# Designs tried in a protein design chat: VHH binders against q8wuj3r1227to1361. Part 18

Target 1, 135 residues: q8wuj3r1227to1361
Amino acid sequence: NDFAYIEVDGKKYPSSEDGIQVVVIDGNQGRVVSHTSFRNSILQGIPWQLFNYVATIPDNSIVLMASKGRYVSRGPWTRVLEKLGADRGLKLKEQMAFVGFKGSFRPIWVTLDTEDHKAKIFQVVPIPVVKKKKL
Below, E stands for the ipSAE of ESMFold2; O stands for the ipSAE of OpenDDE; V2 stands for 0.75 times the mean of E and O plus 0.25 times the DockQ between their complexes.

## First folded at step 15 (VHH; framework vhh_7ubx_2)

Design w2 (at its last look DockQ between E and O 0.31; V2 from the best seeds 0.00; counts 0 for: pae O 8.4 > 2)
Fold by ESMFold2, look of step 15:
Structure w2 (fold): chain B 135 residues (1-135), chain A 118 residues (1-118)
Amino acid sequence: as target 1 above (135 residues)
Amino acid sequence: QVQLVESGGGLVQPGGSLRLSCAASGFTFSSYDMTWVRQAPGKGPEWIAYIYSGGDTYRDDSTKGRFTISRDNAKNTLYLQMTSLKPEDTALYYCARGLSEWSPFDYRGPGTQVTVSS
């Protein structure tokens, strides 16, 4: 229960490395067409691998992202979220979950949720659990 | 037309300091993120620092404390303050304007040469 994953229609897509994970869903059929993760070394610097990956995502795709562990929460890579519909200028906290869209418009269901560690008496490392949103 | 022009480079001794400037024109400077990138001979580009349009900065951890990015929106100018320079910092330094489409940068200047040697 201390690992991050993205869940789509009951199927879980976990990641073993710190960074972000991405699941792409065809916007017409609702089927998962891609699952990929990007480790912190890719997210730092000029993130060509991430940018190239997102450029190849078909239009009309739902794009889910979730952080794993202590991810790189700043830098040029975060602009990808704006291109997938997140509000400009939002600051990522230590955890994030995102439902975005690659297409010619911004659906009202595009959502970015980002939070720090929850306050508890016991020491718990928060990880995001991302459910598929009805679209 | 978008123009970015770097200045302030030159020959400097190890341990020295330089302040690079990037004069911007042809676009609304205050609305764009900006960055500094360097390229040494025979190497690919190396990202140094990034500044958001709102003024927050991000620096690569390996240069933290030696290189500081800043901007002056009233003067349409981007800066890189470099200190404690080392021979490994020898490179062409150029500024670039933020993300366009799916590319991390859409315009860059011709660069200014920084050479650290004794």
Scores: ipSAE 0.047, ipTM 0.363, lowest interface PAE 6.1, mean pLDDT 74
Fold by OpenDDE, look of step 15:
Structure w2 (fold): chain B 135 residues (1-135), chain A 118 residues (1-118)
Amino acid sequence: as target 1 above (135 residues)
Amino acid sequence: QVQLVESGGGLVQPGGSLRLSCAASGFTFSSYDMTWVRQAPGKGPEWIAYIYSGGDTYRDDSTKGRFTISRDNAKNTLYLQMTSLKPEDTALYYCARGLSEWSPFDYRGPGTQVTVSS
């Protein structure tokens, strides 16, 4: 089970390359604004490339990630994921599914699944994404 | 002026242990991620371990279980505890400011030589 895909509102965004797939959704309108992938064949450059890519993502964006094939990392990937709302201390394995958010706050619906070959997330995210007031 | 100065290297026999230190000055040490890198003659740099400003660590698989990175922010010092040393660990060991995968380090020390030989 080394297949991965991202589906948004019934539309699939497949990747033909093994690696990390990224889909960016506008948090205000709920539309997909961009998607890209990072290949496993050039892993030594992926962390830096991914870091740069994430840095260019507009604030108030929902960021979806999925791994395809065997995921290999030679560095700490958690820093980027933490920037997108992932919990500290997470450990990535061969497969990953991630729903993150780039912005000034951390929504409660941010979720990461690292359950190897069967990493999966099904989630409904409210649009527009707004910061909830703590009572 | 930013300075990093490594120490603690030397000649040890296989199976031995060493503790490297890196004295940092000229910047707020506690605010920066730090890295240990080594380079053997004829080989490229090899990243060994990272430690975040928050204290979380990452170790490369090649040295995992044998090397431990840590820091003492009160002393502005980075450490690398090495155990079960092998001849393959022979290299010049550098202390660097930053995490190479996420940002190039902007400063490193002159290095301390570690030689593992029977």
Scores: ipSAE 0.013, ipTM 0.301, lowest interface PAE 8.4, mean pLDDT 85
ESMFold2 (binder alone), look of step 15: mean pLDDT 79; pTM 0.786

Design w3 (at its last look DockQ between E and O 0.22; V2 from the best seeds 0.00; counts 0 for: pae O 6.3 > 2, placed apart)
Fold by ESMFold2, look of step 15:
Structure w3 (fold): chain B 135 residues (1-135), chain A 118 residues (1-118)
Amino acid sequence: as target 1 above (135 residues)
Amino acid sequence: QVQLVESGGGLVQPGGSLRLSCAASGFTFSSYDMTWVRQAPGKGPEWIAYIYSGGDTMEDDSTKGRFTISRDNAKNTLYLQMTSLKPEDTALYYCARGLSEWSPFDYRGPGTQVTVSS
């Protein structure tokens, strides 16, 4: 039961094989900067390719991730989600969708949805991304 | 000079136990996350357990309850306690270190062999 796709402003981004799809959006202008995927063999082992990719993402970037098929839902790669704003100690289920942020603060719209049968996020992110006043 | 050295492997019968150790030197061990990974012949590497610098752990579900990761920061040593070993656990087991927040796996040891057979 894979409902995984990533859509930004009406444009859908293609999935590769089972694993995780990633789309990066510039937080200043709101434009998609890159999209890529990471197959299960990368996620199960030592995730250098994933971490190197995320390391090159510019600060102030929105990072979208979604699972595809039966993905590796545990392992050190999941620490990327924490570094992009997910709660520490998260437990992924059979499906996931994530809206994260690479930068010096954690926006309120950072969201993880993970369930056994489906995961879906529909969200409008304010552009440019700025730190909001605490109420 | 970062160095990781695994030990404690060997031949064991099904149902047996082993404790693996990973001796670390050349870096501030307590500041880094650490992990155990295994690689069986003809297969790619598979992580099996992860421990944060603060001591929290994350373990693979397929081995959880049988394998336990721990660390002793005073001895600069990472451990893997394995119980109820099965033939499918036969693999080369190695530890690895993360370099930074965005690159947690930059060094690994040569590994220690675990063989489960009768």
Scores: ipSAE 0.158, ipTM 0.481, lowest interface PAE 4.8, mean pLDDT 78
Fold by OpenDDE, look of step 15:
Structure w3 (fold): chain B 135 residues (1-135), chain A 118 residues (1-118)
Amino acid sequence: as target 1 above (135 residues)
Amino acid sequence: QVQLVESGGGLVQPGGSLRLSCAASGFTFSSYDMTWVRQAPGKGPEWIAYIYSGGDTMEDDSTKGRFTISRDNAKNTLYLQMTSLKPEDTALYYCARGLSEWSPFDYRGPGTQVTVSS
C-alpha cells in the first residue's frame, strides 16, 4: 500500500525513495521536461527545497505529484498545491496524488486525491493546455 | 533589529482560556508569514498554527477548534486565542517568523509560559 508511481502516456516514472515524486510536463507539447523526487529525510530537514523547486517550474506546465510511503507533511502544503490549482482548505493525509497546473489560470482538470494508502488519479489532460473562455 | 516578544501566558485551570500576544518589531510584519510554536518539558518543539502574510491560516489537529491564530498588521502583533485548555497544553509558547515547513524560522521570541493545572 506504500507504493507510488507516476505514469505519463504509458511511461512510468517510479521512485524507490519514500517522499514526494514530481513530474513536470510541458503544457504546449505534452512532453515530460523534468522529474525529481524529494526524500522524506530531506523534506524533514529542508522542506523548503520542494517549495523552491516548484517556484522554478516554468509557467504553462502540468505538474504531477505522488507521495510514497507514510509521509505527507501536515505543514503549509496547501500553499504550494493551491499555487498549482488545488482547492483551498485542503486536508492532506499520508498519501496523495496530484495533477496540477502552473500558470495564470486554473484548468478544470486539476485534481487532488488524498485518500490514505490508495490515492490514485487517472486523468486525461488536453494538450495544448489552453484557457477556456467563460461563458 | 528584528525582535519578537510574547506575552499573555500564565496559570489557568483546565477548561480556561488565554490570549497570547506577540509584539513584532524591526521588520515589515505584514510581509511575513508567522507561526506559533510550543515546547513542553521533555518534548520537542511542535507547531500549533501558521498564518500567512495574506491572512490565511493553518492549524495543527491537536489544537484545532480550540486555538485560533490571528494577526493585526496595523499593530504589528500576532495573537493566539486559546480556549478549552487542557493540562497537556502546558508548555512554553513562542512566536516565530516564517513557516516551519516552507520557510525556516529565522527569528523567534523568548516565549511565554502557559501552565494548565487544577
Scores: ipSAE 0.017, ipTM 0.354, lowest interface PAE 6.3, mean pLDDT 85
ESMFold2 (binder alone), look of step 15: mean pLDDT 81; pTM 0.806

Design w4 (at its last look DockQ between E and O 0.08; V2 from the best seeds 0.00; counts 0 for: pae O 10.7 > 2, placed apart)
Fold by OpenDDE, look of step 15:
Structure w4 (fold): chain B 135 residues (1-135), chain A 118 residues (1-118)
Amino acid sequence: as target 1 above (135 residues)
Amino acid sequence: QVQLVESGGGLVQPGGSLRLSCAASGFTFSDYDMTWVRQAPGKGPEWIAYIYDSGDTMRDDSTKGRFTISRDNAKNTLYLQMTSLKPEDTALYYCARGLSEWSPFDYRGPGTQVTVSS
């Protein structure tokens, strides 16, 4: 069974089609500001649509991603994830769940789960998102 | 109008160093990812390194450890610090807006020539 959803503060954001769904949360106020999806059939192995979308996301945004079904990665998808705080050198599988952050720093709560059958993340993110300072 | 202008190229001996600069204008520099690309005679263009708007960087393995990309958003300038230069580094070096792995470059400068020779 292929399923995917994103839940934010008790509100679920389901996806009806195979592909990648994205939920964007304002890092200052903690409200959802955008919900979109990218169909696997539309991506056609070219990640520029997702790349362009991510580029339009405002800084200081929490970015949630989840995959539904089998998605095809024919490009350097990890580059987008790395831009959102994922570790470098990651290998994507058929399923993914991702909690990222767009900004000038990488919060410690950024996390990616990749599984062939099921990826799942439960994450508490402090709002507002702030950069930790060294004493 | 978007403009990118490279500088800092020249003739150096093997083992030498150069620092390239790219002056950006006509757009909000800090909002864009930037890339250094080079093209040697008879060869196709190849990306060297790119830097995110966030400041994170990625470098090609062929120049990794010798070249460093950086940016100064206050000066709207992109930099490429090159060390331990080799004759095979001889090329025209371009500054481009965007990341080559994900999207074609929408803007590129005229380039600055780097020649490494004894």
Scores: ipSAE 0.000, ipTM 0.251, lowest interface PAE 10.7, mean pLDDT 85
Fold by ESMFold2, look of step 15:
Structure w4 (fold): chain B 135 residues (1-135), chain A 118 residues (1-118)
Amino acid sequence: as target 1 above (135 residues)
Amino acid sequence: QVQLVESGGGLVQPGGSLRLSCAASGFTFSDYDMTWVRQAPGKGPEWIAYIYDSGDTMRDDSTKGRFTISRDNAKNTLYLQMTSLKPEDTALYYCARGLSEWSPFDYRGPGTQVTVSS
């Protein structure tokens, strides 16, 4: 049973092509606003399609990503993970799952899981997403 | 007006070296990641080197350590030092802007030809 999917509030977003899957959730309302995938052929070079897609995501958005199959785990596309809150230079393995955020701060729930056999994240995110106040 | 102009390509024998340059203008060079990509006729583009705005480079090296990317932000110039060149390195080499402050447009240079042949 080697299925890759992203699930948000009970709805599954599968992909049948090797590469990465992306689901975007509005951080103010908690509603899914976009779902797309990027094949390995897009990821192997300079993935302008992915860069431009992420550039148009509204601020205060939750960005979910998951690998499908034997994906391209290296190269410039991985810069997108760093911009969404992943640590720089973390090596991706055979599988990955990621909960990131596009905005002016990095929430504590931003998480990357990468493993050779399976990667999985279960996360509850507070809505609306807000910056922690200084105490 | 964003411009990227490559130079330094040419015909070289196997085992030789070349240094490619990319002159940048029309944007704040130091704010952007930069990259080198190559493309042989009839093949898809292949990323070969990536450098962050900080000057750090990506750790992966599909060229087996033969190519070194660098930048000089004072001169708005990106470099690729190529050594131990092989016939399979024959391609059009171009520089491109990488990801930065969520810029939505692609910019790349016209490229410089590198031909490795005896």
Scores: ipSAE 0.258, ipTM 0.589, lowest interface PAE 3.7, mean pLDDT 80
ESMFold2 (binder alone), look of step 15: mean pLDDT 79; pTM 0.782

Design w5 (at its last look DockQ between E and O 0.55; V2 from the best seeds 0.00; counts 0 for: pae E 4.7 > 2, grease 24.3 > 24.2)
Fold by OpenDDE, look of step 16:
Structure w5 (fold): chain B 135 residues (1-135), chain A 118 residues (1-118)
Amino acid sequence: as target 1 above (135 residues)
Amino acid sequence: QVQLVESGGGLVQPGGSLRLSCAASGFTFSSYDMTWVRQAPGKGPEWIAYIYSGGDTMRDDSTKGRFTISRDNAKNTLYLQMTSLKPEDTALYYCARGFSEWSPFDYRGPGTQVTVSS
């Protein structure tokens, strides 16, 4: 089953092509502000389009990503996940799901799921997103 | 001024080996991730591998079994060991400084030519 989508508050954002789907949520209001997809062919190279897009995402945004299809290869595009709160040196498999955050801190709810066959994340994020201090 | 200078390229027969070097200056080399990329004529840039400042590596699967990225922070030098070279490995090879805020790299050298031909 290669069918993949992101669902936010009951609204589905399907992906038509193999690659990575991205959905951006405003961290203050909790509304989806943009969504797009990046084909595997783009991700296998130097994915300037992905980085440029992510760069334009406003701070304090929740960034959802999900892969569709196989052969999501490791590459420099994965570095964007690190910028969005993923651990360094992550190892992707065939499928991935990601909940990240663009901002000045790393929320504890940032999560990456990687699987050979499928990946799924059910995530509840408090809105508005606020920085939590570790005591 | 940030400067990256690749060397070690040349003409080699199929099955041969080359070791590329990238001399870095003008910045704290040990603090940055580094990347090797290549570009063949008529093709877009291809990512080969990157190495974190901490030494961990990530490599493209197409060359992973043949190419090894490493670094010597004491010498401010990045390396790419290439083995079992193929004609399709013919390209201009670049070293690039590590990850900027929202790009895979921010500086790149002029490149060193690798030509694999019988």
Scores: ipSAE 0.313, ipTM 0.662, lowest interface PAE 1.9, mean pLDDT 87
Fold by ESMFold2, look of step 15:
Structure w5 (fold): chain B 135 residues (1-135), chain A 118 residues (1-118)
Amino acid sequence: as target 1 above (135 residues)
Amino acid sequence: QVQLVESGGGLVQPGGSLRLSCAASGFTFSSYDMTWVRQAPGKGPEWIAYIYSGGDTMRDDSTKGRFTISRDNAKNTLYLQMTSLKPEDTALYYCARGFSEWSPFDYRGPGTQVTVSS
């Protein structure tokens, strides 16, 4: 039935397993540099595979995440969302979609959508990603 | 060198209580989130509780309020207070270091055994 995917500039990145999928985009050039998925068994236990993966993501990267199926919506893995710009303590529902950023600042376009039936984000992100000065 | 050592496990009757401790060394304990996980025989690891470096805890009701995580930064020690223990809680309990920055989650102790048996 409805299949979870992430789409970047017309290219779709599907997930075959329940859990979360992640797509990483270089914030300087806007090129997709990584696509991977983390199944529920990884999310429920010690999520070192996820933590190690995000630790290796270069700074100035756009990080997209989407749920697939009935995913593990609680636990230490959700700390990754906070480190990528989500608000602390936000309760995830049955579905989630997320546009985050790994870097020294929090862009205004960082966004999380979570609901019981579906979660969807359509986002245009300025490239290159830069920290703006106030005028 | 990062080291975590759990203690306080043992054999208890159903309905009993235990307080687990995790002694930390080799890093600035107060700068890191900390977590407890357990692993029962034949099962994968299961997350129990998570505490931020600032002392707030991650919301979760999977243990229905029976387990409380806390920390004492002056003693470099993480705690898990367990009450109303059930046979299903029988497992190896271990602590692990969480985030401070983009540090990996791979520092954990050898665990302490909790056995709940009539």
Scores: ipSAE 0.271, ipTM 0.589, lowest interface PAE 3.6, mean pLDDT 79
ESMFold2 (binder alone), look of step 15: mean pLDDT 79; pTM 0.794
OpenDDE, look of step 15: ipSAE 0.117; ipTM 0.524
ESMFold2, look of step 16: ipSAE 0.146; ipTM 0.462
ESMFold2 (binder alone), look of step 16: mean pLDDT 79; pTM 0.792

Design w6 (at its last look DockQ between E and O 0.07; V2 from the best seeds 0.00; counts 0 for: pae O 8.8 > 2, grease 25.3 > 24.2, placed apart)
Fold by OpenDDE, look of step 15:
Structure w6 (fold): chain B 135 residues (1-135), chain A 118 residues (1-118)
Amino acid sequence: as target 1 above (135 residues)
Amino acid sequence: QVQLVESGGGLVQPGGSLRLSCAASGFTFSSYDMTWVRQAPGKGPEWIAYIYSGGDTMRDDSTKGRFTISRDNAKNTLYLQMTSLKPEDTALYYCARGLSEWYPFDYRGPGTQVTVSS
């Protein structure tokens, strides 16, 4: 059973094709501003499309990603994920779920699940997203 | 026709250094990401480092403290600077077009042999 979806505040954002779906949320207002997907067949080889897309995401955005079906890649996506707050050196498997943040800091709620059979994340993110200060 | 040709390999003592080169032709080199991989006898291929067309790099943990990947787009050449070489670095070293942590690659060179031995 290959399935994936992203749900934001009770609203589901499904993907019809195998690949990576992305939902972008404004970190200040908490509204969804973008929903897109990248087909595995297109991502074969160089994932430049994903790289370019991430580059266009406004700063202070919460970025949600989920894979549908079998994840197929000829190259690493860790660099993109790192830009969104993922730990360095991670390797993707068959499935992934990701809650990231594009900005000048890494929130503590950034998380990546790379379970081979089923990746799942339930996350509550405070809005607006703010950088925590050290005392 | 896409071609990649590695050079710079050889025999070196432990602690030594080598600089590998990969000459690219048959495509717009500056538009592509590139990867260095190696394969030791009896082992599977392993990626070493990759470099984006824009120049950013990623390196495997096992070698990132000693190896540096770079490129010269004007010369259509990919480089791997190796320092503090160890016997376990003995392998056939390949350059490949594209980003990948996983073998096999669509395009790669025939490889250059690196042997680290006392």
Scores: ipSAE 0.013, ipTM 0.280, lowest interface PAE 8.8, mean pLDDT 85
Fold by ESMFold2, look of step 15:
Structure w6 (fold): chain B 135 residues (1-135), chain A 118 residues (1-118)
Amino acid sequence: as target 1 above (135 residues)
Amino acid sequence: QVQLVESGGGLVQPGGSLRLSCAASGFTFSSYDMTWVRQAPGKGPEWIAYIYSGGDTMRDDSTKGRFTISRDNAKNTLYLQMTSLKPEDTALYYCARGLSEWYPFDYRGPGTQVTVSS
């Protein structure tokens, strides 16, 4: 829809542009380290700016994304969601919200919600982010 | 020393077919996603097809099934099979490497021209 924001520890990060809003949180201390947006037009072409941005996110980072405005789930930019823990081959609807992670493992709390009218995630993430041991 | 070199373009009649090839060298081809992009004169680039390193293709296809991406990892070669070509498909066609966490900038080749005209 027309109204979108990301909230971290009570602070809201609104978006003024249609597209994808991104907030990056340091997984060691839980500090917000960046807030950036990518317009729909850049997502549907060659998404070099998004690819480069994601490549430079430090490992052990929590990555939050939310859509604003009309959104179409097409194109190679969706590979970014897979890099941050989403399942391969998903189809995005008009709206999405995503809690992802950049690192060498996939935390259980990685979550994607996508719907035609409303997408929303409320999530508490343990800090520091650590890999669960498995046998 | 990353090199991508496209070939197989040319002049073709409407309704015809072409198969584009992209020869890759200077990197481990099998470990990268690959993609085809086209650009007509005076227009922005348009994504066409994407193939994962494992051989699966992205399930979104704006060309309505007329174009098929494939790869041969043993020959370090990416392909685009085009059928039912139309004049609006006239463009310079590039291959490029997909997203990589270790190389923040993607590489692309010089392109091969496809011209669809009667």
Scores: ipSAE 0.086, ipTM 0.443, lowest interface PAE 5.9, mean pLDDT 76
ESMFold2 (binder alone), look of step 15: mean pLDDT 80; pTM 0.794

## First folded at step 16 (VHH; framework vhh_7ubx_2)

Design x1 (at its last look DockQ between E and O 0.34; V2 from the best seeds 0.00; counts 0 for: pae E 3.8 > 2)
Fold by OpenDDE, look of step 16:
Parts: structure tokens; sequence; C-alpha cells
Structure x1 (fold): chain B 135 residues (1-135), chain A 118 residues (1-118)
């Protein structure tokens, strides 16, 4: 059981439950607009709760996710990561850290770290988030 | 109109095998992920397996060693091969059209009953 939390601008968002912690950041102002967690048991099945939650996230939001405890990948919930910019065909391990984006494009800073040991992502995202054109 | 129709269910003894089929119509089958779900009486729906439009698969660990999901795009058909069936596998099995925007699936069939009993 690993200690895990998300920190944004010096404010920590810990969770007492094993599973996935989620923090949503407004891509324009850079402020945290919501945070929640999903227990492993919820993720092991039809992930309606997760998808419903993500659906309510405004476009142009940065979505941070981190796993706590022994993470079990037993459901199609990872599709939400793909929708938030992760590569398809994810092979999740016991630990996960994710920086995603809800919007109409995939920022280059979208990152997923998946390992059997502690996963950490140190990411600096410029605010406001803007679409970059491919040349 | 999107339509999914499961078949292949039935009564089988423990240790037996069944192959479920799901006939899809009303949409471009090959463009969609597909999933198998089951629901036993008195229990909530359980996810079994997921197959991407690419053909890659994801399976629940509880049945991963016994159940295999596959698809034949030419036949617009999804399959679930079940082996070493157990009484606890007794359930109504549904096929569902996979990932839509912010939904794990958007359509499912009426289901096919699988009963494992001695």
Amino acid sequence: as target 1 above (135 residues)
Amino acid sequence: QVQLVESGGGLVQPGGSLRLSCAASGFTFSDYDMTWVRQAPGKGPEWIAYIYDSGDTMRDDSTKGRFTISRDNAKNTLYLQMTSLKPEDTALYYCARGFSEWSPFDYRGPGTQVTVSS
C-alpha cells in the first residue's frame, strides 16, 4: 500500500481509499475545479461512474489521475484514459500516474506512467492550454 | 437501426464449454469496440471482456483464463468462447457495442442465458 496524492500549486489532494484519484484543472485559468476518487471495486466492472464523471468535466480541462494501493486493471475503464489522450491498447500495471486532457485535441504533454512500482509524473503545463497545429 | 442478438447459450454441466455469438447489424461493426457483459440473478452486471476495433482484447481476471473474446468483422459477429464453466458463471450474457463518447457501451442485445448446473 503506497502513499499517493496529487498536488496542484501546493495543495494536496490525498485519498484514503485504494483506487484512482482524479483532479480536474481548468485549462484556461489553471485552477482546480473538482476532485474525486474511484475505488478499485468500482473500476472492476462496468465503469459507469467514472465515465459519467468524466463526461461532466468541461472541455479544455487537464485531468490528473493517480493510483493508490494495489491497482487492479480489471475493466474497460482505461478507455477513459484513451479518450483523455492516452495511447490505445494500454497495459496497466499496479501503479499509475496520468496527465490527460479533455478536449478536441491531444496535447503533447499528455503522459501516462504505468509501472509495478511507484509511478511519478512531474509535469509543467502552460496555462492557458492551447491547441498546437501540426506542421 | 443498431441491433445486437446473442445466441449460443444453454444448459451445460460444470467443466463444460459454450461458444456465444453476437450478431451485429445496423452499423459498421468493424469500427466499434465490443464487449461481453453478464448479469446473474440478484447481482449487478459484470464485465467479462472487451475487444477493440483493432482486435486487441481486454479481459476480466476472474474469467481471463477460461473465456476468450474474438470477432469476425466479415460476419459482423462477436464471439465469447467459454471453457471450464462453473456454476457461478450462470447468468444472462449480453453483448454490447463498445466505447462511445463518454460511455463504455451504448447498445446491447437482449442476452442469452447460460446455466451451469450438474
Scores: ipSAE 0.497, ipTM 0.751, lowest interface PAE 1.0, mean pLDDT 88
Fold by ESMFold2, look of step 16:
Structure x1 (fold): chain B 135 residues (1-135), chain A 118 residues (1-118)
Amino acid sequence: as target 1 above (135 residues)
Amino acid sequence: QVQLVESGGGLVQPGGSLRLSCAASGFTFSDYDMTWVRQAPGKGPEWIAYIYDSGDTMRDDSTKGRFTISRDNAKNTLYLQMTSLKPEDTALYYCARGFSEWSPFDYRGPGTQVTVSS
């Protein structure tokens, strides 16, 4: 079955509204610290609520996102994905799943999957998340 | 003090053209993405164009190529070139800062009215 949810270490975080769901995990200890959703009305214009939310996420956080239903797949909100490590200019399809990171570096496990029918990511993320030093 | 001031709106006939300007001050303009948004009476805000700090634009343009966003970082100015205007384009057009630096504040200008009427 292909229900919209995010699962972390066996615990499921279901989506309740069409839009996107966000789960934030502390990159030092691997604990879920936040779960929230952004409905399409927030995504459609200038999504200050989403921008302000991600601004409060602590650095060194793993940020998971997944679409629910028919979500707004275009517009300025998608800049958030790029800032969390997604490639610029990627066209989102009707479903998306994303494993991103808020910090000054881009871990190799940052992944976006987007498809018209279903999008899923199964990922093991090393904890603690550490920054590669620039020599 | 951050300031955005739009200009260039007005009354035009269908099929006409307008060039909107947005003068920016009080922040490092070249560090910010910028966007144009419109709001028609009784409707919610609708983004119409987005430009990155690099000068690249978002690929999807709901105006079907009739509107072109551009910026001049040396003049701290954002532009919207509008062509083939239709009555449906009648709205308040305003510029706004896009996503940048995890900023805790959002900011937009007061807007400039565009009215397309025969």
Scores: ipSAE 0.304, ipTM 0.618, lowest interface PAE 3.3, mean pLDDT 80
ESMFold2 (binder alone), look of step 16: mean pLDDT 79; pTM 0.792
ESMFold2, look of step 18: ipSAE 0.263; ipTM 0.557
ESMFold2 (binder alone), look of step 18: mean pLDDT 78; pTM 0.777
OpenDDE, look of step 18: ipSAE 0.112; ipTM 0.517

